VH-VL binders against Protein-tyrosine-phosphatase MKP1 (MKP1). Designs and how they scored, part 17

Target 1, 143 residues: Protein-tyrosine-phosphatase MKP1 (MKP1), of Arabidopsis thaliana (Mouse-ear cress) (q9c5s1r149to291)
Amino acid sequence: ECSKVADHIYVGGDAVAKDKSILKNNGITHILNCVGFICPEYFKSDFCYRSLWLQDSPSEDITSILYDVFDYFEDVREQSGRIFVHCCQGVSRSTSLVIAYLMWREGQSFDDAFQYVKSARGIADPNMGFACQLLQCQKRVHA
Key: E = the ipSAE of ESMFold2; O = the ipSAE of ESMFold2 at other seeds; V2 = 0.75 times the mean of E and O plus 0.25 times the DockQ between their complexes.

## First folded at step 4 (VH-VL)

Design w2 (framework fv_unasnemab)
Fold by ESMFold2-Fast, scan of step 4:
Structure w2 (fold): chain C 143 residues (1-143), chain A 122 residues (1-122), chain B 107 residues (1-107)
Amino acid sequence: as target 1 above (143 residues)
Amino acid sequence: EVQLVESGGGLVQPGRSLRLSCTASGFTFSDYWMDWVRQAPGKGLEWVAEIRNKANNYATYYAESVKGRFTISRDDSKSIVYLQMNSLRTEDTALYYCARGYYYGSDYMDVWGKGTTVTVSS
Amino acid sequence: DIQMTQSPSSVSASVGDRVTITCRASQSISSYLNWYQQKPGKAPKLLIYAASSLQSGVPSRFSGSGSGTDFTLTISSLQPEDFASYFCQQGYDTPWTFGGGTKVEME
């Protein structure tokens, strides 16, 4: 399932990441691979890739990469591109980065951004550690 | 001012080699995919080869008609893309265009040079 | 390879006329179709990309439509500078392939 979360952001798992037809039919131009150590860049000749090595673990520090990810999403948006963000299942790692982006860009609370993403992708479920880190980000945004 | 300038065309006998060059200016060359497209006298357009940028690992693609005979390459430090043409055939006779490619809502070529003429004849 | 069939091969028209050119892909290419204009002795010029997006600097009388396998390029009111050849190109999968071209000639 390839889920449209914003005009320029789509989310999915490995099944979509290795299906060039689905990616092209959704107008994808860029791919953020959150699991570079598990999934290869399947179509590096057809799309612009950026790969991250994120473990789906509560101890993984996602806050240290958030601004780099936000800059990437904004660069793609300014180019009128579309980015496909994926991990293995499209449940925790990829959805956490997209939730963080919506919180930052729209000034949304974690709960609002999470519910928005979940309305587009029902299986979205950040792990406990990612959720806690994003709640800390929320405190800084609404301070 | 964005420009592409081709050079290296000429008259050559069948079976020989020729190297085309295309010098780019006015844009960040390293960000773009570069293509060669040819047009036989009085005929339509035929895509020949493409070389992608560093983000796509400098991947190369060729039309079946030239595969194994032509080699596309680039020098980002000089903003030049090359087309090495070996084992030339009479059907390779055409005006060869250099074009700037980009994957942006569709794969298209937005800037073209004036072309360089290659004539393969005995 | 994806084959692009363009029609008509030529059309005779007068200034002010509405001209429509069609392009058909041998398989679905979504909206990954581009249109180029080529004047005699000149290099091709990009007119439209992604089926309907007008390239910067191209007059608004040019428009593109379609998705899947069937696409059209429309010139709403032909001008003297529009007498040229037009080519479609699929940007969905390599090898990139062009239609055979349509020559728009003065009547």
Scores: ipSAE 0.006, ipTM 0.567, lowest interface PAE 12.6, mean pLDDT 88

Design w3 (framework fv_unasnemab)
Fold by ESMFold2-Fast, scan of step 4:
Order: C-alpha cells, then structure tokens, then sequence
Structure w3 (fold): chain C 143 residues (1-143), chain A 121 residues (1-121), chain B 107 residues (1-107)
C-alpha cells in the first residue's frame, strides 16, 4: 500500500514500486529506491530515480547518508515534485529515512516522528540499529 | 519577471525545415520540463513535444503526428529550448507556443506569445 | 491515447451569470486535469491544475471539481474579462491531450 507521510513524501514496498498506476495516481514524480541491489528502477522514463544499497541490518550506517537524502527530498520539494521512498516491504529502511527527515525538517523528536509515520503506515518499524542511530542524531540536533 | 519568448517561425515550402527557439528568463530554467504546443488557425490546442530536465536524463517525447520529423532539445546554459522541424507539411501550419511544465498534475503554468509557422506553396 | 470531450462547444452568457463547462476523459485520469483560459490573440493562461487547485492570481469565482473521468469548471459570476475560450487538458499520460474548447461569448 502506498502511504502518504507528507505533502511530497510517500512510502511503500516493492509491490507499489512495480505498479505504475498506483505511482501515477498518487502524483509521484521521483523515486528513492533504498534497495538498488534487489529492485531495479522499474520505470526509468516515467520517474526520476535515485538508488541506495541499504541492508536491513542494525550494523548498516544510515547516518552517513542522511544529509544527502535530505538534500534530495528538499530538491524534490523545491521542484514541486512528490517522492516515493521504498525498500522491499516499506517497514524499516524506507521508513527510517523518512523518520529522520521529519526529525530534521520539522524539529520533531524521534518518538514523535516515528508515531507520525506509524499513524500513516502501521507497519513502520525501524530496526534496532537504525532507531539507535536516529536517537543519536536527535541528541546532536537538540543539544 | 518570468518569461518565455519564441522565435524562428515564418513562411516555408512543404518539405523544408525550420528551427524554433524559446528563450526563458526569470526562473531556474534547468529544473523544469519544457513543452511545445501548437494551435492551427481557428482550431484548438495540440501538444507537440516535451523535453524533461537533467534529473530525468533530458528524456524527449513527441506526438505521433510529428514523431520522426521533429526534434526537441535544450541548452540549460543559455536557458533555451529548441524545436527542429524537418519535412514540414501543410498540416503543420500553426502558432507554436513554448510552455513550462510542472510535473504532470501541475500543468503548463508559463507560456510564450507564440511564433507563427506557415507551410504553403 | 486519452480522448478529452469538452462541452458545450460554445455558450452565450451575460455578466453575472453562472457558467459551467464539462470535460470527460475516455479513461480514468485521477486528478491530472488542468483548465486554461485563452483570450483572442493571446496565449493560454493556466487557471486550475490538479482538477481543483486554483493557480495563484486567478479570481476565486473560478473553481474546478471532479476526479476520474468527469470534470467541471465553474465561473460563479461571469465578469466582462471572462469572455474567452476555455480548454481542459489531461497530464495523466503521454501524449497530453486537450479538450476541443468552449467559447464563452457575450449575449
């Protein structure tokens, strides 16, 4: 299912990434593929793609890519676009990046951003390592 | 001031070529998809071609009526979009508009005044 | 290709009248429907995009509604500057296609 988290941010899994009609009906213009080593860029002529190679593992370092991802989300917003962020099931990798963005953009705590995303997408569940990294990011932003 | 100015139209014989230019000013040209739309005398609007921004690999699209004869291109450093029209036919006679496109549902929000192309013997 | 059927082709109206123009798509286009105004000798002007979103600077007497296949443009109280041609356009898929136009004329 394709979940609207913000005016320009949508989250889902591979099933939605393969469905051009769902993407078009939600006004998607850009796609952030978090699992480039598993899922191809299905519709290169219809959407602007950026692909990441994120493992859904507590040891994966998402902190190092956060500001590049934020810059991409802001570029899409400035162009009046809408971005679909996906991994395999839209549970951990894609949701972690969106939670981080809301923390940064809206000044929300991890808990507030996570609850907000979870209200839009009930299956959202960052892995323990991603949650820990975002809590550390919160300490740096708010101190 | 956000503005598009077309040029290059004129009277031309069937089978000849023309190149239209559209110069943009007042906005970040390279970030936008650009379109050509034409209007035959006393008729409605017909979409002709689109060129997407660098983020979309400068992808180009054409109406079937012009495919293989027309080529859309752009020069972001000069803020110009072009329409190269080859093998012109009398049915290509129209006022040609350049327009700025904001990603599907946002439509074409800025238009030039148009440049007239007349194809006749 | 998606066919856009616009009606009526022309309408005679007086200042203060409510004018309604309809547009029908041959298949569902969600809300990827735009409305343009064109005055004689001028370029088209975007009035409404995403079926119902009013473009900046466009008077509130203009409104759009609809989704899927059936769309409507309404002018709640026609003003002298509103006598013009109006066109709908789908941006759901290529090729982009326009309706045949509606001429709103005096009387």
Amino acid sequence: as target 1 above (143 residues)
Amino acid sequence: EVQLVESGGGLVQPGRSLRLSCTASGFTFGSYWMDWVRQAPGKGLEWVAEIRSKAYSYATYYAESVKGRFTISRDDSKSIVYLQMNSLRTEDTALYYCARDLYYGYGMDVWGKGTTVTVSS
Amino acid sequence: DIQMTQSPSSVSASVGDRVTITCRASQSISDYLNWYQQKPGKAPKLLIYAASTLQSGVPSRFSGSGSGTDFTLTISSLQPEDFASYFCQQSYSLPYTFGGGTKVEME
Scores: ipSAE 0.007, ipTM 0.613, lowest interface PAE 9.8, mean pLDDT 88

## First folded at step 5 (VH-VL; from v44 with light chain G91Y L96W; framework fv_unasnemab)

Design c1 (at its last look DockQ between E and O 0.03; V2 from the best seeds 0.00; counts 0 for: pae O 12.7 > 2, placed apart)
Fold by ESMFold2 at other seeds, look of step 5:
Structure c1 (fold): chain C 143 residues (1-143), chain A 121 residues (1-121), chain B 107 residues (1-107)
Amino acid sequence: as target 1 above (143 residues)
Amino acid sequence: EVQLVESGGGLVQPGRSLRLSCTASGFTFSRAWMDWVRQAPGKGLEWVAEIRSKANSYATYYAESVKGRFTISRDDSKSIVYLQMNSLRTEDTALYYCARLFYGDFYMDVWGKGTTVTVSS
Amino acid sequence: DIQMTQSPSSVSASVGDRVTITCRASQSVSSYLNWYQQKPGKAPKLLIYYASNLQSGVPSRFSGSGSGTDFTLTISSLQPEDFASYFCQQYYSTPWTFGGGTKVEME
């Protein structure tokens, strides 16, 4: 399913990514494909795509790409667009990037951002490596 | 290529004001967190101030030594960060660097060449 | 504010020497510690982030270790280009504070 996490952010898996009607019915304008080596850009003429090449492995370093991901999310929000963020199952990779964004944008702890995403998408479950990386990045810079 | 160019330094008397500018190029400035770091002659580095992006409500943070006297600001349309320095003291004498903070691990990945501020009678 | 105490303030060494620099925080910073190198007349350059991770392009002779309050930067075999000043910096919370620096100079 296409899970709404924020006004401009939707999360799901490959099944939603290849269903044009679901994407259009949710007003999707942009797609962040976390698994470019597996999933193609199914509807290049209908949506703006950006693809990443992430594996669902504890050793995959997601922190190196966070700035580019946040920039893309902000570009979509400034255009009043809606971004669909997906991996294969919409469980680990895509949800990890959205959690990181909420931590950055809203100043939330990892736990608060994770709980927020999980309330919108109950199967959200970042792998241990991603969770560890995001916990290490969280910070109360004003406290 | 990514560059930061500081300007506005000079010789000023104690109690006076000075405004530094940092012009950015080669990256999406409006999403970057920007910092000022200073280095007194022959001394170490001292973080001075930080301003975050519009997405972070332009939050600002200051070292205790400058709080209330210095104001960091930005103009995203011109890709410029400013440091307004009021009530200058001799201990503010330093080379002032502009830096971009990498928000993922909070390190300063791009630095300017710096601009020198000398506060002396 | 978290105070960073760096030791030694300077060290005289020769090419090939092992150099060890320490940094102590006034309270735990977990592993939120960076190391920078600064050559004379130049801006600092990141070497190590998150206490032990080498920045891209940094030679493997550099290593970082430690967590909590005590941290170490090691240069396993000093090269001519390594004569510089080195600074630790905590990023656990603002204000971001630096150590006083360590000058590594030719014997």
Scores: ipSAE 0.006, ipTM 0.502, lowest interface PAE 12.7, mean pLDDT 86
Fold by ESMFold2, look of step 5:
Structure c1 (fold): chain C 143 residues (1-143), chain A 121 residues (1-121), chain B 107 residues (1-107)
Amino acid sequence: as target 1 above (143 residues)
Amino acid sequence: EVQLVESGGGLVQPGRSLRLSCTASGFTFSRAWMDWVRQAPGKGLEWVAEIRSKANSYATYYAESVKGRFTISRDDSKSIVYLQMNSLRTEDTALYYCARLFYGDFYMDVWGKGTTVTVSS
Amino acid sequence: DIQMTQSPSSVSASVGDRVTITCRASQSVSSYLNWYQQKPGKAPKLLIYYASNLQSGVPSRFSGSGSGTDFTLTISSLQPEDFASYFCQQYYSTPWTFGGGTKVEME
């Protein structure tokens, strides 16, 4: 399913990413593809794409790309666009980036941002490494 | 006030070139998607070209009838969108509108008054 | 490309008449269809987006309906300012194609 997490942020998996009607019905204008090595940019002329190459592994470092991702989310929000953030299943990689953004943008703790995302998308489940990285980011944000 | 002003139209012979300009004001031009739409005398509307924002890597799209002959471009520092029209044909005779595309539902929400291009020997 | 066919090409009508304009797509466009009005010598103006949503400032006598391939624009009681040309436009897939237009003329 295409899960609405914020006014400008939607999350899902590859099944939604390759369904133009679902994307258009939700007013999607931009797509963040977390799995560029697996999923292509299905509708390149209809949406603005940005691709990342993340593995769903506890050893994958997501902190190095967070501010680039936040800048992209903010560009979309300022243009009144809607971004669809996806990986394969919409469980770990895509939800981790959205959780991180809510922590940064809204000043939420990891726990609050995670529960917020999980309430919008019940299958959200960042892997342990991503969760640990985001908890570390939380402490820096509140310093 | 949001405004688009086209210029550069005129009478030209087939095979020659023209460059149309569209000057924008009253909105954040650098984030806008911009289109050209033309209308032959007494005829309907025909979409011609579109250029997207920097966030979209300035992607461009063209109608098949003009592909390879027309080039859309933009200068964000001057808030201008251009249409370079090469190898003009009599069928390119039209009033050329510049329009801003609302990318939420892909409709043109702001239009200029148009600039007339006449291609005649 | 998705072809948009409008009918009629023109209609002669009087103030107060109900006018119905149809637009047919060569393939399903779901509800991704806009309607524009163009008065003589003026740029087009958006009336309806997403098949049936009335744009802000457009009088309620205008309405849109349909989905898939068949769409209609209805003017419930024609006013003097409504004598104009009307165009549909699909935005399901690039290129953004317009219908050929319908000219609503005074009888």
Scores: ipSAE 0.006, ipTM 0.551, lowest interface PAE 12.3, mean pLDDT 87
ESMFold2 (binder alone), look of step 5: mean pLDDT 92; pTM 0.916

## First folded at step 7 (VH-VL)

Design e1 (from v44 with heavy chain F106W; framework fv_unasnemab; at its last look DockQ between E and O 0.93; V2 from the best seeds 0.00; counts 0 for: pae O 7.0 > 2)
Fold by ESMFold2 at other seeds, look of step 7:
Structure e1 (fold): chain C 143 residues (1-143), chain A 121 residues (1-121), chain B 107 residues (1-107)
Amino acid sequence: as target 1 above (143 residues)
Amino acid sequence: EVQLVESGGGLVQPGRSLRLSCTASGFTFSRAWMDWVRQAPGKGLEWVAEIRSKANSYATYYAESVKGRFTISRDDSKSIVYLQMNSLRTEDTALYYCARLFYGDWYMDVWGKGTTVTVSS
Amino acid sequence: DIQMTQSPSSVSASVGDRVTITCRASQSVSSYLNWYQQKPGKAPKLLIYYASNLQSGVPSRFSGSGSGTDFTLTISSLQPEDFASYFCQQGYSTPLTFGGGTKVEME
């Protein structure tokens, strides 16, 4: 399922990532692949890709890359593009990055941003480590 | 005014090389995706090559008919796109346009006037 | 590669006529279909993008329709400046491909 979370942000899993028709029909221009070691860039010539190498593990540090991700989301927004953010199932890694972005961009608490993303994508469920990291860095992402 | 100006065309013999240039002005060149499109005399349009922005690692793509012979490149400091054409063939004879691609809907909204390449014995 | 078949290859028409040009893709291109006008000795000019959206500055007598594989460009009332060649182009998959063109000429 390709879930629209914001005007320029869509979230999903590998099944959507490898379906060009779904991506094109949703107007996707950019792809953030959170799992570059698992999922290839399926349509390199047809979209603008960035890949990250995140494991779905409580010990994986996502806070070190957040501002690079925020810059990428803002670049897409400023170009009137639409970004598809994905991991394997669109549950933890991709949704955690989108939650962090909403915290930063909209000034939302972790809980408010999580509920917002979950209302758009019901299976959103950041792992415990990602949730704790975002909660602990809440003041840093509120800029 | 947004403008693209091609140069470097001419008459060359088969097997020779030629380098086209396209100078851009009036927009943020470093963020733009740039394409070459050619048109043989009295014929339709054929997409040739594309180079993307620095944010996309300057990724390049080519039509199968020119792959391995043509190289697209850019110099953002000079706002120039190049097309290096090696091993030219008579079927490469065309008017070559430089164009700015809008990646959202994949259309070319700005075109140069073109530069003519003639490959003949 | 996605082949674009454009028809007719030429149309003889008079000022005031309604002109319809068809473009067919060898596979679905969704709505990623653009139309260009090219006058003799000039570069192509974008008219329609994403099947039906008029580019800024293009007269409202131009319209586009269609999705999937079959697309149409219509000029509702031909003007003297509309005698030109028209090309469709798919933006769905690289390589980007163009139709063979339709020359609209004075009858």
Scores: ipSAE 0.164, ipTM 0.740, lowest interface PAE 6.1, mean pLDDT 90
Fold by ESMFold2, look of step 9:
Structure e1 (fold): chain C 143 residues (1-143), chain A 121 residues (1-121), chain B 107 residues (1-107)
Amino acid sequence: as target 1 above (143 residues)
Amino acid sequence: EVQLVESGGGLVQPGRSLRLSCTASGFTFSRAWMDWVRQAPGKGLEWVAEIRSKANSYATYYAESVKGRFTISRDDSKSIVYLQMNSLRTEDTALYYCARLFYGDWYMDVWGKGTTVTVSS
Amino acid sequence: DIQMTQSPSSVSASVGDRVTITCRASQSVSSYLNWYQQKPGKAPKLLIYYASNLQSGVPSRFSGSGSGTDFTLTISSLQPEDFASYFCQQGYSTPLTFGGGTKVEME
């Protein structure tokens, strides 16, 4: 499933990431691949790719890369593009980054951003470590 | 004024090499994706090669007809795109255009006037 | 490769005529189809992008329609400066491919 979370942000798993027709029909221009060590850039010549190498582990530190991710989302938005953010199943890694972006961009609390993402993609479920990290950085992200 | 100016074309014998240059001005070159497109005399257009921006690791792509023989490169400090053409064949005879590609909808909105490459014995 | 078949290859028309050019893709390109005008001795100029969007500075007599495999460029009332060749180009899949062109010439 390719879930629209914001005007320029779509979320999904590997099944969507490997389907050019779904990506093109949703107007996707950019792809953020959270799992570069597992999923290849399936259509390198047809989209703008950025890859990250995140494990779905409570011990994985995502806070160190958040502003790089925010810059990328903003670059896409400013160019009127649409970004597809994915991991393997579109549950934890990809949704955590989108939640963090909404906290930063919209000034939402973690809980509000999470519920917003979950309303668009019901299987969204950041692992405990990611959730804790985003809760801890909530004060700084809103500044 | 947004402008692309190609140079380096000429007459060459088959099997020889030639290097084309494209000088850009009037836009942020370092963020642009740049393509080469060619047009044989009296014929249609053929996409040749593409080089992407630094943000995309300067990734390069080639048409099958030139893969392994042509190399696209860029120098962002000088706003120049190059096309190194090796092992030239008579079928490479064409007017070569440099173009700026908009990756969103994959169209070319800025074109140079072209530089002519003629490959003949 | 996605083949782009353009028809007709040539059309003779007079100023004021309505001209229609078609482009067919060998497989669906969604709406990723662009149209270019090329006058003799000049570089191509973008007219229409994403099937139907008019590029800035292009006269409103030009319009595009279609999706999937079948696309149309229409010139509602031909002007003297519109005698040129027209090319479609798909942006769905690399390699980018162009139609063979349609020459619009004076009757």
Scores: ipSAE 0.141, ipTM 0.734, lowest interface PAE 5.8, mean pLDDT 90
ESMFold2, look of step 7: ipSAE 0.082; ipTM 0.715
ESMFold2 (binder alone), look of step 7: mean pLDDT 94; pTM 0.949
ESMFold2 (binder alone), look of step 9: mean pLDDT 94; pTM 0.949
ESMFold2 at other seeds, look of step 9: ipSAE 0.081; ipTM 0.715

Design e2 (from v44 with heavy chain A55W S57D; framework fv_unasnemab; at its last look DockQ between E and O 0.87; V2 from the best seeds 0.00; counts 0 for: pae E 9.4 > 2)
Fold by ESMFold2 at other seeds, look of step 7:
Structure e2 (fold): chain C 143 residues (1-143), chain A 121 residues (1-121), chain B 107 residues (1-107)
Amino acid sequence: as target 1 above (143 residues)
Amino acid sequence: EVQLVESGGGLVQPGRSLRLSCTASGFTFSRAWMDWVRQAPGKGLEWVAEIRSKWNDYATYYAESVKGRFTISRDDSKSIVYLQMNSLRTEDTALYYCARLFYGDFYMDVWGKGTTVTVSS
Amino acid sequence: DIQMTQSPSSVSASVGDRVTITCRASQSVSSYLNWYQQKPGKAPKLLIYYASNLQSGVPSRFSGSGSGTDFTLTISSLQPEDFASYFCQQGYSTPLTFGGGTKVEME
């Protein structure tokens, strides 16, 4: 269930987040916990953690945090690290942030970035509010 | 050039305190994780303490042998790591190294030359 | 804590010899095993990280292998500058721990 989406980006759910062996065997150095109100930082001393407080709701605003997330992903990439991005199931919240990053970093449309993520993690399924938000900010994140 | 320079070592009596400093240069200090490692005379290396970056809320970790007595801290504006050593014991006698830790694989790629702490009456 | 047992504690060798040093962890550390060289009166210097990756500027005569609990450092043809102490260190779990060291000295 630990899906490699890019050289430095891995995606999964809580089951992977609480399995130190899987994380270490995949070379994970950083963890982005999208669900800080649900999942604790299971191995705080062994990884570099960043926690967000996102609900899987169409009304949750993810656009306000995107550039902070992009900066974090770029810091990881520049330091040759590997980031594990997770929510509860690794379906909506975590994949939405990775899709947004690919739109920004690679200049991809929402549809192209989503297809790319889905090819790496077949259960990827951003909620309709997240998808709408990413479509609306597509021009902004490209320029 | 990436460099770490320790200072503040010396001779102290048991039960006293001492503060070590480590001045960093040549890299982005505010993003780095910083460790102290010590080496008793004629002995091997012992990890002592670690302080992480602002992104990690400056989290600190300690070897059990020093927990409660030593405090690691940092000043990002001056690029300095400190080790406050309280209630010193003779077994704390060692050469103390400052090191930069690569958080990915947890290795120390930059070391200072060390500063000597001697605890004796 | 993960205990690191390093052997031998010392080895006598001549220039040109092949030297092998072993390191055993009390539990699996995956590939999170690093090697350091320490010359007399000097600070440790990173040689190998993540079991087998050579640090930049380290001669190719050094190599590392192993995973899990058993690891080796090999010097294929010992040079005069290689007489030093060598330490392994696990990076799998805090607290970080070092092996007791291996002194490579001139026969």
Scores: ipSAE 0.019, ipTM 0.671, lowest interface PAE 8.3, mean pLDDT 89
Fold by ESMFold2, look of step 7:
Structure e2 (fold): chain C 143 residues (1-143), chain A 121 residues (1-121), chain B 107 residues (1-107)
Amino acid sequence: as target 1 above (143 residues)
Amino acid sequence: EVQLVESGGGLVQPGRSLRLSCTASGFTFSRAWMDWVRQAPGKGLEWVAEIRSKWNDYATYYAESVKGRFTISRDDSKSIVYLQMNSLRTEDTALYYCARLFYGDFYMDVWGKGTTVTVSS
Amino acid sequence: DIQMTQSPSSVSASVGDRVTITCRASQSVSSYLNWYQQKPGKAPKLLIYYASNLQSGVPSRFSGSGSGTDFTLTISSLQPEDFASYFCQQGYSTPLTFGGGTKVEME
C-alpha cells in the first residue's frame, strides 16, 4: 500500500512502485528505489529516480549513504515534490531511511521517529541491524 | 536572471545536417532537465527531445518523428545543450525553442526565444 | 501517445469577457496538465501547472480546473494583453504532448 508518512514522503513496496496510476494519483514526483538489484525503475521517463542497492540484512551498512538520502529528500521538499520511497515490501529498508530522515530533520529520537512511521505504516519493521545502526548514530544524525 | 539563448539555426537543404546550441545562465544547469520544442510556421507546439541531468546518467528521449535523426546532448562545464539534426526534411522547418523542464510536474518554466530552421530545396 | 484536443480553435472576444478554453486528453493524465500563453512573436509562457496552480507572476484572473481527461482554463475578465494563443500540455507520460492551441482574438 502507498503510505503517507509526511507531507512530502510516501512509503510502499514493489506493488505500488510498478503501478503508475497509484503513484500519479498520490502526486508522486520522485522515487527512491532502495532495491536496484531487484526492482527496476519502472517508469524512468515519468518520474525522477534515484536507486540504491540495499539488502535486507543486518550486516548491510546504511549509515554510509544517509546524508545522500537526506539531501535527496530535502531537494524534493524544497521543490514542493512528493517522494515515494520503496523496497520490496516497504517494511525494513525504505522505512529505515525514512526513520533516519525524521531523526535528522525533526530532531526525533529513534523511538519517536519509529513510532511516527509505524503509525502511518503499521508493517514498518526495520531489521535488527538497521535499528541498531540508527540507535548508534542517533546523536550524529540529528540536525 | 534565468536565461536560455538558442543559436545555430539557418537555411539548409533537405538531407543536410545542422547543430543547434542553447546557452543557459542564472541557475544550476547541471541539475536541470532540458528540452527542445519546435513550432512550424503558423502551427502549434511539438515536443522534440529531452536530456536529463548527470544524476539520471544523462538519459535522453525523443519524439518519434525525429528518433534516429536527431541527437540531444549537453556540456555541463559550459552550460550548453545541443541538438544535432541529421537527415533534415522539409517537415523539420520550424522555430526551435530550448526549455528548462521541471521534472516534478513536467512543465517548462523557462523558454528561450528560439532559433529558426528552414529546410527547403 | 496521449493526444490532447483543445476547443475551440479560436475565440473572438472583447475586453471584460469571460473566456473558457477546454482541453481533453485521450486517456487520464491525472492532474498533470499545464497551460501556456503565447503572444505573437514570443516564446510560450507558463500560466498554470498541475491543473490548477498559478505560476508566479500570473494574474489571478487566470484559473485552471479539471482532472483525469477534461480540463478548463478560464480568464474571468479578459484584458487587452490576454489576446494570445493558449496551449495545454500533458506531463503524465513521455512523449510530452500539446493541444492544438486556442487563439483568443479581438472581436
Scores: ipSAE 0.007, ipTM 0.646, lowest interface PAE 9.4, mean pLDDT 89
ESMFold2 (binder alone), look of step 7: mean pLDDT 95; pTM 0.955

